# Ledger of designs, part 12: VH-VL binders against Protein LST7 (LST7)

Target 1, 242 residues: Protein LST7 (LST7), of Saccharomyces cerevisiae (p53237)
Amino acid sequence: MSSTVISLAHFCDKHGPRIISVTQSAEKGTLGEELLVPDYPTESYCESCLLQFPEESTRSMRCFIEDVPFITTQYSSIRYQLLNSIIKRAFSEETMIYDNMPFIFFDDLRGLNLVIGFKLYDENARGNERRYCFILTVDSRSHDDSMKMLSEHWNFIIGGFDKMIAYIKNIHKSEFLGKNKTVENNLETLNNNAFIGSYLRANKSKFGRNLVSLTDDKFLFVRIHKWNSFLLHTVMNENKLP

## First folded at step 16 (VH-VL)

Design k5 (from j5 with light chain S54K)
Fold by ESMFold2, look of step 20:
Structure k5 (fold): chain C 242 residues (1-242), chain A 119 residues (1-119), chain B 111 residues (1-111)
Amino acid sequence: as target 1 above (242 residues)
Amino acid sequence: QVELVQSGAEVKKPGESLKISCKGSGYPFTDYWIGWVRQAPGKGLEWMGIIYPGDSDTRYSPSFQGQVTISADKSISTAYLQWSSLKASDTAMYYCARQPYEFGWFDPWGQGTLVTVSS
Amino acid sequence: DIALTQPASVSGSPGQSITISCTGTSSDVGTYNYVSWYQQHPGKAPKLMIYEVKKRPSGVSNRFSGSKSGNTASLTISGLQAEDEADYYCSSYTDSDTLVVFGGGTKLTVL
């Protein structure tokens, strides 16, 4: 069976590309406990890099869809090094212009990756923007098999990511408008500006913000977990491995 | 105007300690990495390591781990490179440079500090 | 291999175009687009000429351009001028604990 995961990542002002969350499945009928992440240090994580659930000590979320466990964590002990490489490549691609246009890349080591980048205005970020992407990674033994699965599910996967991105952008815009009217006018201008990696905009002291804070939605990562689990489950059911 | 200004040239003997400085101005010093780069006479550039002055997060190239100490005093916008015991092979030009993230490009560069170690 | 390979020297006549290569591996130049180029005149600090493969900082002449194909990044200088005579270094992110590596440098001579 092909191994398929969905990641949320961002370009951190301090670290560069960083994974925020990874959603993956375990075998049907199990509890998926091998994918739950035990204690891991978070002292090196900036606020914008953290996966944040409503329960303070929770570092993993699990749900079940038709007895298949789906787990979201910030760390995958099985795939962590390759996922770090995948996001560093993804954010460096010329087609990553944060306009919600999907792109793909493939290599023998990192598998097939479908990427959609987006950005949110934040005056506390370098360049007044935070940049994100969702990535579907198919780590199978052949490029042709991965491309077949992707082509058969292209509209579904892209549509699913587009819905979650639109949700995030809308609630961010609502939270933002509730606090600053003049910033709304600037946000419309910035959203129409297709620039990447500008670190020279303001040069004033900044600090990290979590997506929960940017949206004022303490359940945001729960919603992302459940939506990504749904997407992954649907793709798995329509691509049975013989 | 973003600039990095380094301390002056040093002439030392083997076994002596040394601490050289790099002062940043014209930008939020605590929000960017400061990297150190060595250039031995007539040789190329070698990345030594970096520090994030905001929280003192420090990373070293494996070739320099344990050989030098990188530090910063954010209250005076200054990063440091120091040796507890210099060797003749430490003779080189040492540059500091700003990096936008932990593996980003280097811009601007300090003017360099020439360290000469001989007996 | 975490080293980037550059030719030791290149030369050209005024007005010509020259290209300096920087060859890495799939662990750096071949996979990622985090290549930078630096110009260093004798006795001076390096100066950033190109970052992220082909982006040009403000104040750098458009005679300087960057590109990448496979495992090789290239710096091209068109309309060669005497002031371009300098050492040129590439750098890249690499999949290693070093994180950033430089090429060995290329001395450009303007004939």
Scores: ipSAE 0.756, ipTM 0.879, lowest interface PAE 0.9, mean pLDDT 85
Fold by OpenDDE, look of step 16:
Structure k5 (fold): chain C 242 residues (1-242), chain A 119 residues (1-119), chain B 111 residues (1-111)
Amino acid sequence: as target 1 above (242 residues)
Amino acid sequence: QVELVQSGAEVKKPGESLKISCKGSGYPFTDYWIGWVRQAPGKGLEWMGIIYPGDSDTRYSPSFQGQVTISADKSISTAYLQWSSLKASDTAMYYCARQPYEFGWFDPWGQGTLVTVSS
Amino acid sequence: DIALTQPASVSGSPGQSITISCTGTSSDVGTYNYVSWYQQHPGKAPKLMIYEVKKRPSGVSNRFSGSKSGNTASLTISGLQAEDEADYYCSSYTDSDTLVVFGGGTKLTVL
C-alpha cells in the first residue's frame, strides 16, 4: 500500500469538511482492486460533495503508470477514518489560507500532511464562496523521512498543485464571467475574505454545486486523477517511504 | 432576525407520548442544522442529536438513539423532538439550537421547553 | 456520558480577569478547532460566546476571549462584571459517534 495519497476536499455548507476524491497507488503489477470502494449510496452526499466522472455510473478511475495502478475514489476504503480526520483538522486550522500558500502539519497519527487551499466564487454558496483544499498525505510515522521527501520534491509538488488550482480557477472564472460579466471584481476579493461571519449570515437559500458544474468541465476529475497519479508516481519513484 | 421559538411547557405522566416543536425564522430553515440539547434540573447540557431539515438527515447521540425521534417539517420551518413513551428521567429542559454545519456551534438557541414527567 | 472537563466553579471580583478551562482529549479539543463556549444565566437559554476556539459572535463583548493549548481550551473573561455571573459550558466536536460533546459546566461567581 502506498504511504502517500492525494486528496481533494472541500468545506460543505451542510457537512463541513468532506473528501471529494482520494488518489492512491497500489502495488506494481497488480490491478489495485483492493482500493476500489464498494457500491455506496450517493444519497448521503450532497451535490457539492460528489465525485463526478463523465460516465454517471463510474465511481472510480484507474490508470497505470509504469505498471503501477493509480486509483481515484470518493473515499479511501482503507484510510477512510484517517483521511477524514486529516481534512477536519486541515479546515479547522487557523493557518488555513486560500491563496495557494501551503501549510504543513504532522502528528504520529495522521502523518505528514501538505495542504493547499483555494476558493471559488459561487453565489449559491454561503458567503458566496466554495472552499477547497488539496492534501498530500504521507502516511508514515517517520517525520524526518517524510520531510525529506517533501523537501526534495517541494518545487515539483507545489508546482503541481499550483497548476491544478490555477487551471480550476481559470476555467471557473471563464465559466463565471461568461454568465455574469459584472462580477469580475468579486473573484479577487474572495481570496482575501477570511470572514466566516459572512458565511453564516447569508439569508438566501443556497444549494450544493459540484466542481464539474462550477467549471463546466465534465472531465475535471479525470484531469485531477491524472495529475495526482503523475504527481504520486513521480514522488514515489524517487523516494520510497515505508 | 434569526430566531428559534419552541413550544410551551409540558406536564406528562410516565408512559405517555410527547412531541415538542422548534420553529425557525429569519433564515433559510432548510440550509442549517437543528440540534436538540437536554438539560436535566440542576445539571449540564447534553447533546441529543441534530437534523438537517433540507433532507431530513438526522444524527443521534448514542445515548439518545432509539430513545427519541428527531424530525422536521421544512414547509413550516419546524423541527420536532418526540417520545413514544416518557419516563420520569425525561424530566428536563429541552433546547433546540441552530447549527451551521454538522460539526458547528449552536447559535441561536430556542428559549427551551420544560418537560415534566411525574406520576 | 462523555463530557469535557471543566472546573465546577470559579470566582472573581469585579474588574478582575478569570479563566475557565475545558479539558478534552485528542479526539476532540486537542485535534480540532471546533470549541465553542456558552453562557447561561439562571432560567435562560445558553448563549454563544465563543466559537472555533477564539472567534466571537457579533454582539459579544470583547472581554470574552478564547484560546487553546493541547487538549485544553480556555475562556477568559477580563474586566469581570456582575452580569458575567452565570454558568459557562464548553463544547467540542468529537471523532466519536457523539459528534458534539459539552463540558460539565462552570459556575462563575462574581464577588
Scores: ipSAE 0.789, ipTM 0.885, lowest interface PAE 0.7, mean pLDDT 88
Fold by OpenDDE, look of step 18:
Structure k5 (fold): chain C 242 residues (1-242), chain A 119 residues (1-119), chain B 111 residues (1-111)
Amino acid sequence: as target 1 above (242 residues)
Amino acid sequence: QVELVQSGAEVKKPGESLKISCKGSGYPFTDYWIGWVRQAPGKGLEWMGIIYPGDSDTRYSPSFQGQVTISADKSISTAYLQWSSLKASDTAMYYCARQPYEFGWFDPWGQGTLVTVSS
Amino acid sequence: DIALTQPASVSGSPGQSITISCTGTSSDVGTYNYVSWYQQHPGKAPKLMIYEVKKRPSGVSNRFSGSKSGNTASLTISGLQAEDEADYYCSSYTDSDTLVVFGGGTKLTVL
């Protein structure tokens, strides 16, 4: 069965492309327990990669929409390898830009993927920026069916991602300005700076920061979960791919 | 200037242990990966593995898993490659190189350490 | 062993342009833009010439350029000079447990 998932990924200073979160749906009428405890290779995540919920002991989030369970985890038990390859490809694409312009790629293995990237300024990051992307993945071998679904829900999907990204940027900006009042006029410019191979030139010590830290919003990933769940539910409910 | 300096050439016998070193300077040593690459005489480059000195996260090529140990001492900005028991087939030039991320490119490279194993 | 395929040797005259190919699979070069090229002179350590298919590090001559089509990455050296005579290796990320793989190397001779 073709499944649709939404991932948040970033380009980690240590690891390169990494998943921060994946939101998946389970079968209607179930609890989706298989998604709560993903099996994944013992790979190291750093502070920047951290999926953090308000309760420290919580590693996943679940909600129900019309008796369909939606689960967000840092890993996917079902799609771990696939998502990793998708993310790696996404960040390697020449069309990967960080101004909310969506790009799409498809292949028989990875399905249809819609990617939207954005950047956040961080002086503690290599190159003084954190790079992120949201990815909608339609795990289908049918290009036409996947594209049809995407086209039918294009404005809704793009609008959803835009809202999420805007929210993240806004709260990040507020947090940043709260600490650095003198830099208000330059923040947008800083966020839009192109990556110019800064990985090779970094001479100062840097350290990892996750999105909760960057935004000072301990509920950020809860919000993302809810948004992703809503998006998935809407798209899946209206057009189920075989 | 970013630089990696490796320890000197080694001449060993089969069965002996060996530990060679790679010292980084000119950059935060803990913030970049160090990779090891083998080059047998007259042969090509072989990826062996990598280590992140900041937390000692280590990855090995399957071909070298269990054959060598990669380690690091961040206090002195030094990475290590070691053998518990050398073989004649271990005769090669060994390079360390800096990587920006787990599977990134190598830059710069150390000058190399020649290891000769002969009876 | 997973390896990228390079021609064993290429040659050119001074001033000419030459191209070295690096052929992989859909699990490496064909899917990802994480290809690097290294120059190695005899008795010397490799030097990074190109990374991420086409990006050039600071200090590397603009005579060196990289491209990719399908499963094949290419290094082009324009205005060939005597100093360009060296071995060249390509490298790529792979989906396998071997995160990074090198090509077999190409010996470039300047005639």
Scores: ipSAE 0.829, ipTM 0.907, lowest interface PAE 0.6, mean pLDDT 89
Fold by ESMFold2, fold request of step 21:
Structure k5 (fold): chain C 242 residues (1-242), chain A 119 residues (1-119), chain B 111 residues (1-111)
Amino acid sequence: as target 1 above (242 residues)
Amino acid sequence: QVELVQSGAEVKKPGESLKISCKGSGYPFTDYWIGWVRQAPGKGLEWMGIIYPGDSDTRYSPSFQGQVTISADKSISTAYLQWSSLKASDTAMYYCARQPYEFGWFDPWGQGTLVTVSS
Amino acid sequence: DIALTQPASVSGSPGQSITISCTGTSSDVGTYNYVSWYQQHPGKAPKLMIYEVKKRPSGVSNRFSGSKSGNTASLTISGLQAEDEADYYCSSYTDSDTLVVFGGGTKLTVL
């Protein structure tokens, strides 16, 4: 099983950093069932934190690429504590400024991590923004080996993350503008009357929203699963030693 | 104008029960955590646990698990800290404070509730 | 073992700058940037001075600044004033089941 995983995480208004999804590979020729997560109660969890597939009861997604299983779950039963530590560090880094610029950190416990943060506008979020990141993690104590693998695939990984982030941002922007035509008209009013703007801002309810809701794309996490599986498979296939 | 106002000082005997309160105002009470912090006389600050009044999600420091009960009544914007049987070692100042997420900073703080337990 | 270490006391004269240290481990201060600093005058509740290592809440003087290097966070108070005399506590997120831990506190005396 590969030491490389891809996570999607966010900074929840209630919880702070939380993993939304993790994509991992299992051993070629297996079904990868050790990575599948049994169902667990989630009705009391924040909506923004939940991984949501089109079938409401589904908690895991699996695909196969050249006989290698790739599994996406909300948490990794194998790496849960490690990945929780990684995202708490990642969102606290000064370089996490959500400018489409990747950053890296490494330590002996958390391995090598490549992070790209992004934001989505949401009037129901604290500060009117929801903060996310994609993280590629090389779970290895060898800094030199991890950096070599990362440098060999740098442009591919960053390009892949950038494409998925751009997709999410564009479909969110498109759906937001289409649904908020009245809000667009009121923005011009807010520019001319600061009192109305302050009143509207102060009265917005705050609650969690899932990425599926923010994009109106019930297949969003299936697309993320398939894209991350493709990225991981490409990195694994090209990184094999003779 | 965000304020946390705590109930008044208490003088109790060992074995008695006690429930102290923390009322929030000036902000959406159900959208933030309320944490409880203990300060024994002449000593430092100890985090006891937190509650999210919006859904009653409650977490305890391991040192205080089973020692106290944290609860909230969101209809009156009030959080509570409760003992079923006080000990002399429970003598301390108890603060509530608002936290923006489950391990976030504490701001604002209540004025404190002094609990004195002596026989 | 999860503990944040602060000096028991520090002192300075009016107008000086002083620094209070808060030393943890790779399970807290050394890895994460969730350090806060609190000022507590005698008989009063703590007051937030710095959060997330270096951020200052509204209404806190810019004489207070925060920084971190390695396993040690620092609170710096420039231009010491008599009213700065208080106890100061750091806090941090920790990797344990304890969500937040406080340092032992530092008594600042303004000479």
Scores: ipSAE 0.770, ipTM 0.886, lowest interface PAE 0.9, mean pLDDT 86

